# Ledger of designs, part 32: VH-VL binders against Chromatin structure-remodeling complex subunit rsc1 (rsc1)

Target 1, 111 residues: Chromatin structure-remodeling complex subunit rsc1 (rsc1), of Schizosaccharomyces pombe (o74964r206to316)
Amino acid sequence: KPLSSLEARAKVIMRQVRRYRDGSGRQLFAPFERLPDPRMFPEYYQAIEQPMALEVIQKKLSKHRYETIEQFVDDFNLMFDNAKSFNDPSSQVYRDADFLKNYLADVLRLE
Below, E stands for the ipSAE of ESMFold2; O stands for the ipSAE of OpenDDE; V2 stands for 0.75 times the mean of E and O plus 0.25 times the DockQ between their complexes.

## First folded at step 18 (VH-VL; framework fv_lumrotatug)

Design E4 (from C2 with heavy chain V50I; at its last look DockQ between E and O 0.92; V2 from the best seeds 0.88)
Fold by ESMFold2, look of step 18:
Structure E4 (fold): chain C 111 residues (1-111), chain A 118 residues (1-118), chain B 107 residues (1-107)
Amino acid sequence: as target 1 above (111 residues)
Amino acid sequence: QVQLQESGPGLVKPSETLSLTCTVSGGSIDSYYIHWLRQPPGKGLEWIGIIYHTGSTDYNPSLKSRVTISKDTSKSQVSLKLSSVTAADTAVYYCARDRWNQGWFDYWGQGTLVTVSS
Amino acid sequence: EIVMTQSPPTLSLSPGERVTLSCRASQSVSSYLVWYQQKPGQAPRLLISGASKRATSIPARFSGSGSGTDYTLTISSLQPEDFAVYYCQQYNSYPYTFGQGTKVEIK
């Protein structure tokens, strides 16, 4: 099973962040699984320079496009920052992006 | 222009399964977050659950053991099934859209009354 | 679950009056609060999200305020089309919960 140390670590981080549920049992990660449909959300692509979602990150991982774990983390943070940039601060998706960004930092701190 | 429309039988017998369909036009159910809610006559609203754009679901814990929400993209439909109904399940049932998991509903169906009676 | 309590249950008022509706949560909802308007035989209509942000096409006479557990919807000058039932909803946590409504009716 030819998985680099980086790719193995990235997959563990990805699973941990992706599976998070809050104390009420609510899943948080669903909005970040894939990019918004450009036909339904054209304004997203007018406002966001570098669209990012888990589907893009997973593809880059499988194609060995990350040279460092920091590059992987940068894409995760970009995904969350895009959501915070596009959505109203009072929205659930903004709050969830903000929370998951901090949660990712905690996961990284614990190795 | 997005429109939601609930449909299904208006009368269901006790202990049977309530089955409703929400048809979404002018948009895509694979881009939106569709919720089901209900309102007993003369009373307030109760949240039933959500189907995420990915097809996963979360349900109100009070109903979770009896509820299934699913979707059929080819028909642009979201379905609600509620098993083992009683008179307490008599209500107007609504489907509603949350555009991108904002936490509020910007489009609602017209609602459909379901009466649970012998 | 978070219990939402609205007061008063009913207000009887004339057009032109200022209306203040209260919504109280059993625990802080951190401004994750929505107001809806519902007329007889119709679905709810989104008025305000995030406690204070008016939805598109909602007239400026509607405003929302509050924080923590206490929230207010204000209609600065009541119009004939504003006679309806008003509901608050929290989206702080699942299950989403609604207040029981305040009916604003013609005196």
Scores: ipSAE 0.850, ipTM 0.926, lowest interface PAE 0.6, mean pLDDT 93
Fold by OpenDDE, look of step 18:
Structure E4 (fold): chain C 111 residues (1-111), chain A 118 residues (1-118), chain B 107 residues (1-107)
Amino acid sequence: as target 1 above (111 residues)
Amino acid sequence: QVQLQESGPGLVKPSETLSLTCTVSGGSIDSYYIHWLRQPPGKGLEWIGIIYHTGSTDYNPSLKSRVTISKDTSKSQVSLKLSSVTAADTAVYYCARDRWNQGWFDYWGQGTLVTVSS
Amino acid sequence: EIVMTQSPPTLSLSPGERVTLSCRASQSVSSYLVWYQQKPGQAPRLLISGASKRATSIPARFSGSGSGTDYTLTISSLQPEDFAVYYCQQYNSYPYTFGQGTKVEIK
């Protein structure tokens, strides 16, 4: 079945953010692909009210849980905000989350 | 608690492939970022590369053409292969854990010496 | 790559003395700087991350400071167990790189 206009747009945005590499070729998005394992990161689920990752967003998208592109973008922002909330500001993942959040905003502006 | 242990041949001949295994216990390698590093005798540390929890890898450009890092989740093992070795590759090799791409290593294996010699 | 330079190469001191180790980066690492301690025959041990955050179970006598290209590890009062080699590492960009180390030895 053909994708809805929302799904098509969401997938383009997702692909662009996900595939971003910095000047050194480093992958920035890797930490956001999946939720942390609750067995290894119980404190994450104690601290984060609404866990979010790309796998969750993809499932929501495929299940037509997003009514607007804004809702989709909100989940992306939540994903990055959760990383910034949970991780030390001096960590690479925190920095990358902050960068990718801004990158997402830029991607949206260029549409 | 998380533990890492390197294993493999301690002696490799020039031009052959160095092959090491890092066994991780006390956790899941699919939740960690595992790095390989090395330290020539009496010298400093060199970062070799990383394998992400997704299985993707990044390598030090100085070694990229010769390095392959992979993992076997079922065995909780990460592998390092370094091809075309020379005496310059003689070093103690470490695997180390970065919990969630923080940028620093909180757990290390004890290291394993690999000597390249005829 | 970012080159990390530590000084001095060797430091001979007595227990109780204040230790100051320097780490300089060839370009700014924006406080993405780690300090490790390594004793003979052992793997490095994490001391400080993010330039100034002391790792769990690390004694308060260890502290890190600095910004941009210049960083310092300080041991307020050197203990017998602190004689070791200390390394700094940047994680600002790939590849991660280490200083050549400073050996703190007993006078």
Scores: ipSAE 0.892, ipTM 0.950, lowest interface PAE 0.5, mean pLDDT 96
ESMFold2 (binder alone), look of step 18: mean pLDDT 92; pTM 0.940

Design E5 (from C2 with light chain V29I; at its last look DockQ between E and O 0.92; V2 from the best seeds 0.89)
Fold by OpenDDE, look of step 18:
Parts: structure tokens; sequence; C-alpha cells
Structure E5 (fold): chain C 111 residues (1-111), chain A 118 residues (1-118), chain B 107 residues (1-107)
């Protein structure tokens, strides 16, 4: 079945952000692919009110839970904001989350 | 608590492939970034590479052509293979954990000495 | 790659003395700097991350400072158990790189 215009657009945005590599070829998006294992990161779920990851966004998208592209983008931003909230500002994952959030904004501006 | 332990042959002949295993207990390797490092006797530390929680890898460019890192989640093990070894590859090899791409290593194995000699 | 240079190579001191170790990067690493302690026959132990954040269970006498290319590890009062080799590591970019280490030995 053909994707809706929203789904198609969301997937293009998702692919672009997900595939970003820095000058060294490092994969910045990897930490955001899946939710942390609650067995290994119980404190994450204590600290983060609404956990978010790409796998969650993909499921919501496939289940037609997004009515607007803005809602989709909100979840992406939430994902990065959660990482910045949970992790130390001196951590690589925090830096990458901050970068990718700005990158997402740039991707959207260039549409 | 999380523990890492390196294992494998302590002696490898030149031109052969060095093969080590890092066994991780007290946690899930699918939740961690596992790095390999080495330290020649009496020298400093060199970063070899990393395997992500997703299974993706990154390697030190100086070793990329010879290095392969993989993992077996069912065994909670991460493997290091270094091909075409020379005497310069003689070192204590460590696996270390980065909890969630923080950038630093909070848990280390005890290290295992690998000597390259004919 | 980013080259990390530590100084001095060796430092001979007595217990109770103040220790200052230097770590310089060949380019700015934006405080993405880690300090480790390593004793003979042991793996490195995490001391400081993010240039200044003391790791869990690390004594208060250890502190880190610096920015840009220049960083310092300070031990306010050297204890007998602190004699070891100290390494700095940058995680600003791949590949991660380490300094060559500073050996703190007993005078």
Amino acid sequence: as target 1 above (111 residues)
Amino acid sequence: QVQLQESGPGLVKPSETLSLTCTVSGGSIDSYYIHWLRQPPGKGLEWIGVIYHTGSTDYNPSLKSRVTISKDTSKSQVSLKLSSVTAADTAVYYCARDRWNQGWFDYWGQGTLVTVSS
Amino acid sequence: EIVMTQSPPTLSLSPGERVTLSCRASQSISSYLVWYQQKPGQAPRLLISGASKRATSIPARFSGSGSGTDYTLTISSLQPEDFAVYYCQQYNSYPYTFGQGTKVEIK
C-alpha cells in the first residue's frame, strides 16, 4: 500500500538524520535507535517522563498515530531532549543529541 | 556489578590472526558500547575500536584494515580479531565498557597479554 | 588524529605533596577529556570525566580542570596509594587517543 504524504515525508527526514556521519565517519544516531533496557537503566525511566527512541517513532508512524508532521518532529525533538536531560553535558551522547536536534531543524528548513 | 574478562591465546605467530574474547557479566552487552584497547609493555594505551549496542562498529584508522569486532549476545561475548600480526602487536589487550556512548570507560577487564613471536 | 601530550613524563614526590599533571591536546577538545589511574599489573581506573567531573568513589583530593587544549589533574595531598601512572584521553573525536602517561613515583 502506498504511504501517505505524511509518512513519506517523515521517512525521508528520518533517513537523513539517522544516516548522518561526522567528519570521522562516526555514527551519531546510534544511541537513539532503541530505548534503554529498563533492567540496565532503571534510573532512566525514573528520570524521563516520556521515553522516546527511533523504534518508538517508527511504530507510531506505522500505526498512523501522527496526524501532522509537527507531531512527528515533536517526538524526534523529545528523543534528543530526553538524552540531554538524562546525560551529563560533558558526555558524547549529550553532544550528539544536541547536534542532531539542530541538524533536524536544518533538514526541515531545507525542505 | 558489571565485569569484563578478556580471554584467548597468549601467543600468536607473525602473520597469523590474533583472536580474543571479552566476556561481560552483570549486564547486557546490547545495552553497552564495548571497546577494545591495547597497551604494549611499558607503553601507553591505544584505542582499537568499538562495537555499538546495535552491533555497528568503528575502528581506529591505523588498524581498520586488520581489525574486526563482533559480538554474540547469547553468550554475552565480544570478539576481537586482528589479522597479519607482527611483533608490534604485542601488548596487553583490554576490553572496556562505555555505558551509553558517554566517551569514557568506567569498567575494564583485567587485560590479557598477547605476545607475537615465531 | 588528535595527539595528546602529557608532562612531565615522571614525577618523584613524597606523600603529602601537591601533584599537578599536565595534558595538552594538538587541537581543542572542548573539555571532552578523561583521566585514568593505572597501577602495575592493573587496568586503568576512571578518575575524572568531562575534564572536571570526579567519578564515583574517587577521593576529593583528585580534581580536574582545563579547557581548549590544556588540562590539569591535581592531587591536593599525595597519598601512598596514589603512586601510579596517570593517563589522559580525549573523546572529542574518533579515534580516541591517550597521552603517553605521567608516572608519579615515590621520592
Scores: ipSAE 0.910, ipTM 0.956, lowest interface PAE 0.5, mean pLDDT 96
Fold by ESMFold2, look of step 18:
Structure E5 (fold): chain C 111 residues (1-111), chain A 118 residues (1-118), chain B 107 residues (1-107)
Amino acid sequence: as target 1 above (111 residues)
Amino acid sequence: QVQLQESGPGLVKPSETLSLTCTVSGGSIDSYYIHWLRQPPGKGLEWIGVIYHTGSTDYNPSLKSRVTISKDTSKSQVSLKLSSVTAADTAVYYCARDRWNQGWFDYWGQGTLVTVSS
Amino acid sequence: EIVMTQSPPTLSLSPGERVTLSCRASQSISSYLVWYQQKPGQAPRLLISGASKRATSIPARFSGSGSGTDYTLTISSLQPEDFAVYYCQQYNSYPYTFGQGTKVEIK
């Protein structure tokens, strides 16, 4: 089961961003792996029009739903922008979303 | 409505393994970040580590070689194991919730005193 | 790791007085700072996050300020229920670290 050029590139990008640890050894990506549970976080679904998480991106990738790398990147940025919209700017998850969005841009430039 | 409760032996012998359980009620441990902390009598707090909602962990480097945090979703429980204990491990142990990786703890258990003594 | 230093270690004050507590970080923590209150035999209680944002149901007499390495907690008019130990915590980096506490007690 051969990967398209897009899918191979997307998987490399995902691995790089997903595995990031800061200088203190703290993992940053955990909050973005899965969508919040609607029962525990009903306010998230009241505030966020288009929920997005890595699990959704991975499903779309495996189902060949991305026509371009830009569409894939748009979903990643949507995921981080949702976190910045929902969470207080002083929270760790807001800071991590902001950092990872910039990190993704750097990974794309070097690819 | 969310409640955290620590449980486990109050007395542990030196060189043995300290084993505690945090039971979470009124919520879901698959949605929260559960941390363990401890406070030696009359002293300040020390962060032990975290288990993320995904089940991955991060630990305080000072304790990393001796500590394991795990969870059992079916029982709504988070476990702490600390091996090779000494008198220096005598403390009140807390579990605490970080709702969604905010960086602060909005709910704490009552705490449980563990004494390491021969 | 980031060392958090609180001063003074103890304050002896009367109800109605203004209280100012200091928390200093060994490096900049960019306002990633929490204040907790702890009474004897109890778990810590969240007061303030992000250096200045009061948690739900925390009275307006509690306020936080500061930036960089220097932070303060202010209680504008000390109430009898405010006699406790106060801790700061940083969440800039792991391990999360706490100050040693400031005890606010009756003069």
Scores: ipSAE 0.847, ipTM 0.926, lowest interface PAE 0.6, mean pLDDT 93
ESMFold2 (binder alone), look of step 18: mean pLDDT 91; pTM 0.938

Design E6 (from C2 with heavy chain Q102E; at its last look DockQ between E and O 0.89; V2 from the best seeds 0.89)
Fold by OpenDDE, look of step 18:
Structure E6 (fold): chain C 111 residues (1-111), chain A 118 residues (1-118), chain B 107 residues (1-107)
Amino acid sequence: as target 1 above (111 residues)
Amino acid sequence: QVQLQESGPGLVKPSETLSLTCTVSGGSIDSYYIHWLRQPPGKGLEWIGVIYHTGSTDYNPSLKSRVTISKDTSKSQVSLKLSSVTAADTAVYYCARDRWNEGWFDYWGQGTLVTVSS
Amino acid sequence: EIVMTQSPPTLSLSPGERVTLSCRASQSVSSYLVWYQQKPGQAPRLLISGASKRATSIPARFSGSGSGTDYTLTISSLQPEDFAVYYCQQYNSYPYTFGQGTKVEIK
């Protein structure tokens, strides 16, 4: 079954953002692959109204929950915004979230 | 509360492989970033590498060719292997937790001394 | 890698005195700087993260400051339990690197 135009585009965007490595070869996207374990991070779910991670986005995509590419991008931005909201601004994960959010915007501009 | 404990042989012969295990309790290694560090006697700390919650790894370039970090989630254990050891690898080895890629270590094991000697 | 240099190597002081420890990076670490305390036979203990954020349960007498390449750990009034070696670590980039440590010993 061929992918819809939206799905195909979304997957290209995801792949590009996920594969980004900094000058040292570090994988910036790793913290955003999965939702935090509620048992280990109960405070995350107390603080974050709508948890988001790549695994969630992928499931929504596969279930055809996105009607527009903008909705897909909104979830990506939400994922990074949640990380910036929950984590200390002095943390690496916060910095990486901020960077990847801007990187996503650049990817979209060059599309 | 989260606890880390290093274990393994305290003596390794030159050219052999150093093998250590970090047992993590009070939490899930699939939720944390577990780092290995070492400290030669009377000296400072050196970062060896990290294993991500996803299982991906990054290593110190100075040790990359000799280091392997892996984990067994069923046993809540992270392993360190350092091949071709020399006297320069004699150190107290620590595993430490980074909660969610914050960049600092809030929990440490007590460390285990590994001496490389013939 | 980013080289971290601490000074002085050793500092001999009496309880009650003000302590100022320096940590310099070979290039900017953008406040991604952490301080640890280590006592003999123990693992390092987290004191300050993000250059200035005191960790949980760390006494108020400990404070961190700095930016760019220059950072400082201050103990406002040295207590007997504060005699130890202090390390700074950058997490601006891999590999993470530590200073060589400053030993704070009793005069």
Scores: ipSAE 0.911, ipTM 0.956, lowest interface PAE 0.5, mean pLDDT 96
Fold by ESMFold2, look of step 18:
Structure E6 (fold): chain C 111 residues (1-111), chain A 118 residues (1-118), chain B 107 residues (1-107)
Amino acid sequence: as target 1 above (111 residues)
Amino acid sequence: QVQLQESGPGLVKPSETLSLTCTVSGGSIDSYYIHWLRQPPGKGLEWIGVIYHTGSTDYNPSLKSRVTISKDTSKSQVSLKLSSVTAADTAVYYCARDRWNEGWFDYWGQGTLVTVSS
Amino acid sequence: EIVMTQSPPTLSLSPGERVTLSCRASQSVSSYLVWYQQKPGQAPRLLISGASKRATSIPARFSGSGSGTDYTLTISSLQPEDFAVYYCQQYNSYPYTFGQGTKVEIK
């Protein structure tokens, strides 16, 4: 069962970014897998206008809601930018969002 | 109000498996990052590992071959198992919360002393 | 792994005195550094994250500074409740590592 060209590219990109581990073996992507629970993090939804996480991106991809790869990449960048907007700049999750945004750009350049 | 509580046997025999439970109340273990740490009497803290809100784990490489961290969402519990213990594993064991993978711990359990002795 | 070294091991001081505690890392931790306070029989208490940001409800007499490998915790005027052991922790990389502590005790 063949995938569209866009879906095939998006799945490759998602896998590469999602599985990244740094030199110490630490996974970076875990915070971005799911949206914060609104009951535990109500302040997130007050501060962030367009919540985004991998679960949302995967659902949009499965429902063919992306017309271009650029739209898919925009949601990925929105996810990382939201983390940088919400979290303390000195936090690990802020640093990881910043790193993964740059890593995504590198993955796109080499595909 | 989030609270963490460690529980388990205070005495474990050498070569056996140390098994502890962290019960989380006033919050959700599916929203937080729970770490285990230990502190030998009169000494500093050692990081053991983390279970992410997704259920995946990362461990201190020095302990990785002997450590398993897991969770049971229905009981709001995070467990630590450390196999093949020796006297060097005697310590106060803590569970601690990193709220959103920030790198620091804002809530800690009270700690539980585990002694490894014949 | 990154080794964290605290000095001095012990300080004997009186209330009202200024204290400065040192924490050195074996390699740069890029200000990804935490200070905790621990009293006997208690869990550590978060004081400072990001080398210099006070945690919620931490009094202004506590301040952190430093960069790279060299970090300090300052208590500008010791209160009776400040006599405790102080630990630094790095979160630059796994494993997270802690210093061995500095005990601040009453002279």
Scores: ipSAE 0.860, ipTM 0.931, lowest interface PAE 0.6, mean pLDDT 93
ESMFold2 (binder alone), look of step 18: mean pLDDT 92; pTM 0.940

Design E7 (from C2 with heavy chain D30E; at its last look DockQ between E and O 0.93; V2 from the best seeds 0.88)
Fold by OpenDDE, look of step 18:
Structure E7 (fold): chain C 111 residues (1-111), chain A 118 residues (1-118), chain B 107 residues (1-107)
Amino acid sequence: as target 1 above (111 residues)
Amino acid sequence: QVQLQESGPGLVKPSETLSLTCTVSGGSIESYYIHWLRQPPGKGLEWIGVIYHTGSTDYNPSLKSRVTISKDTSKSQVSLKLSSVTAADTAVYYCARDRWNQGWFDYWGQGTLVTVSS
Amino acid sequence: EIVMTQSPPTLSLSPGERVTLSCRASQSVSSYLVWYQQKPGQAPRLLISGASKRATSIPARFSGSGSGTDYTLTISSLQPEDFAVYYCQQYNSYPYTFGQGTKVEIK
């Protein structure tokens, strides 16, 4: 079945953000692909009210849980905000989350 | 507690491939970023590369053409292969853990000496 | 790559003395700087991350400071167990790079 206009747009946005590499070729998005393992990061689930990762967003998208592109973008922002909330500001993942959040905003502005 | 242990041949001939294994216990490699580093005798540390929890890799440009890092989740092992070795590759090799792309290594293996010699 | 330079190469001191180790980067690492301690025959041990955050179980006598290209590890009062080689590492960009180390030895 053909994708809805929302799904098509969401997938383009996801692809662009996921594929971003910095000047050194480093993959920034990798930490956000999947939720942390609760067995390894129990404190994450104690601290984060609504866990979010790309795999979750993709599932929601495929299940038609998003009614607007704004709802989709909200989950992306939540994903990055969770990383910034949980991790030390001096960590690479925190920095990358902050960068990618701004990058997402830029991607949206250029649409 | 998380533990890392390097293993493999301590002696490799020039032009051959150095092959090491890092066994991780007390945790899941699917949740960690595992790095390889080395330290020539009496010298400082060099970063070799990393394998992400997703299986993606990044390598030091100085070694990229010769390095391959992979993992076997079922065995909780990360592998390092370094081809075309020379005496300059003689070093103590370490695997180390970055918990979730923090940028620093909180757990290290004890290291394993690999000597390149005829 | 970012080149990390530590000074001095060797420092001979007595227990109880204040230790100041320097780490300079060839370009700004924006406080993405780590300090490790390494004793003979052992792997490095994490001391400080993010330039100033002391790792778990690290004694309060260890502290890190600095910004931009210049960073310092300080040991307020050197203890016998602190004689070792200390390394700084940047994680601002790939490849991660280390200083050549400073050896703190007993006078």
Scores: ipSAE 0.905, ipTM 0.954, lowest interface PAE 0.5, mean pLDDT 96
Fold by ESMFold2, look of step 18:
Structure E7 (fold): chain C 111 residues (1-111), chain A 118 residues (1-118), chain B 107 residues (1-107)
Amino acid sequence: as target 1 above (111 residues)
Amino acid sequence: QVQLQESGPGLVKPSETLSLTCTVSGGSIESYYIHWLRQPPGKGLEWIGVIYHTGSTDYNPSLKSRVTISKDTSKSQVSLKLSSVTAADTAVYYCARDRWNQGWFDYWGQGTLVTVSS
Amino acid sequence: EIVMTQSPPTLSLSPGERVTLSCRASQSVSSYLVWYQQKPGQAPRLLISGASKRATSIPARFSGSGSGTDYTLTISSLQPEDFAVYYCQQYNSYPYTFGQGTKVEIK
C-alpha cells in the first residue's frame, strides 16, 4: 500500500544516508543501525540521556509517530549528536557521525 | 574478561582454501566489530577486513576477490576463508576487536601460524 | 592506499635512554593514528590511539604526538620491558595500513 508523502520521503532519505560509502569503499552507517547492548555498554546509557538509533527511528515511522519531516530529521541528528557526545573526537565513529550529519543536510537540500 | 582465540589448520596446500575461526568469549560478537589481520613471518601487519555487528563486511581491496568473513552468533565465532592460497599467504593470522568502530584494536587473539606448502 | 613509513628501522639503546620513533604517512591521516607494541611471539598491544591518547594501563612514559603526515611515539625512559617492535597504523581510510615497524633492541 502507498505510503504517505512524509513516510515515502523519510524512507528515501534513510536509504540514501544508510547506504553511503566513502571513496575508499568503507560503509559509515553500521554503528547507527542499532542501540548499543546495555549489558556490553552500560556506560553509554549513563552518559546519553536520549538514546537514538535507526531501529528506533524506523519503529517510530512505522507507527506514524512523526507529524513533520523536521521531527524525523531531529531524531537523525540526535542519533549523530549522541555519537559525537559519547565518543572521543579522534574516533572513526565520531568522524563518521559528523560527516553523516552534514551529508543528511545535503540530501535534504536536494529534496 | 574479553578473549579472542584463533583456530584452524596450520598447514594448507597451494590453491586450496585457508579456513580459520575466531572464538570470542567474555563478550558478545553481536556488539563488537571483528577484524582479521595477518603478519608474514618477520614482516609487518596487513589488514584483511572487518565484519560489523550487523553481519555486513568490508575487505582490503587487495584480497577482496578471495576473502569471505562471516559469523555464527550462536557459537560466538567469526570465520575467515581465503581461497586460492599461495606461499605468499603464509602468515600469522590474528582476529582483533574494535569495540564500536573506533578505528583501533583493543583486544587481539594470540595469532595462529598458517603455512602454505606442498 | 595510504603508505605508512617508519624510521628508523632499528634502534639499539640501553635502559634509561629516551626514544623517539617516527611514522610518516603518504597523505594526511588527520591524527587518525594508532601505535602498537609487539614482543616476540605475541600479538600487538594497543599503546596510543588518536595520535596522542594513551590506552588504559599504558605507563605515562609512553606519549604520542604529531599531525597531518608526521607522527612520533616517545618513550621518556626505556625500561627493560619496552624492548620490542613498534608499529603505527592509520584509520583514516580503508584499507587500514601499518608501518613496517621500528625494532627497539638492547645495545
Scores: ipSAE 0.837, ipTM 0.925, lowest interface PAE 0.6, mean pLDDT 92
ESMFold2 (binder alone), look of step 18: mean pLDDT 91; pTM 0.936

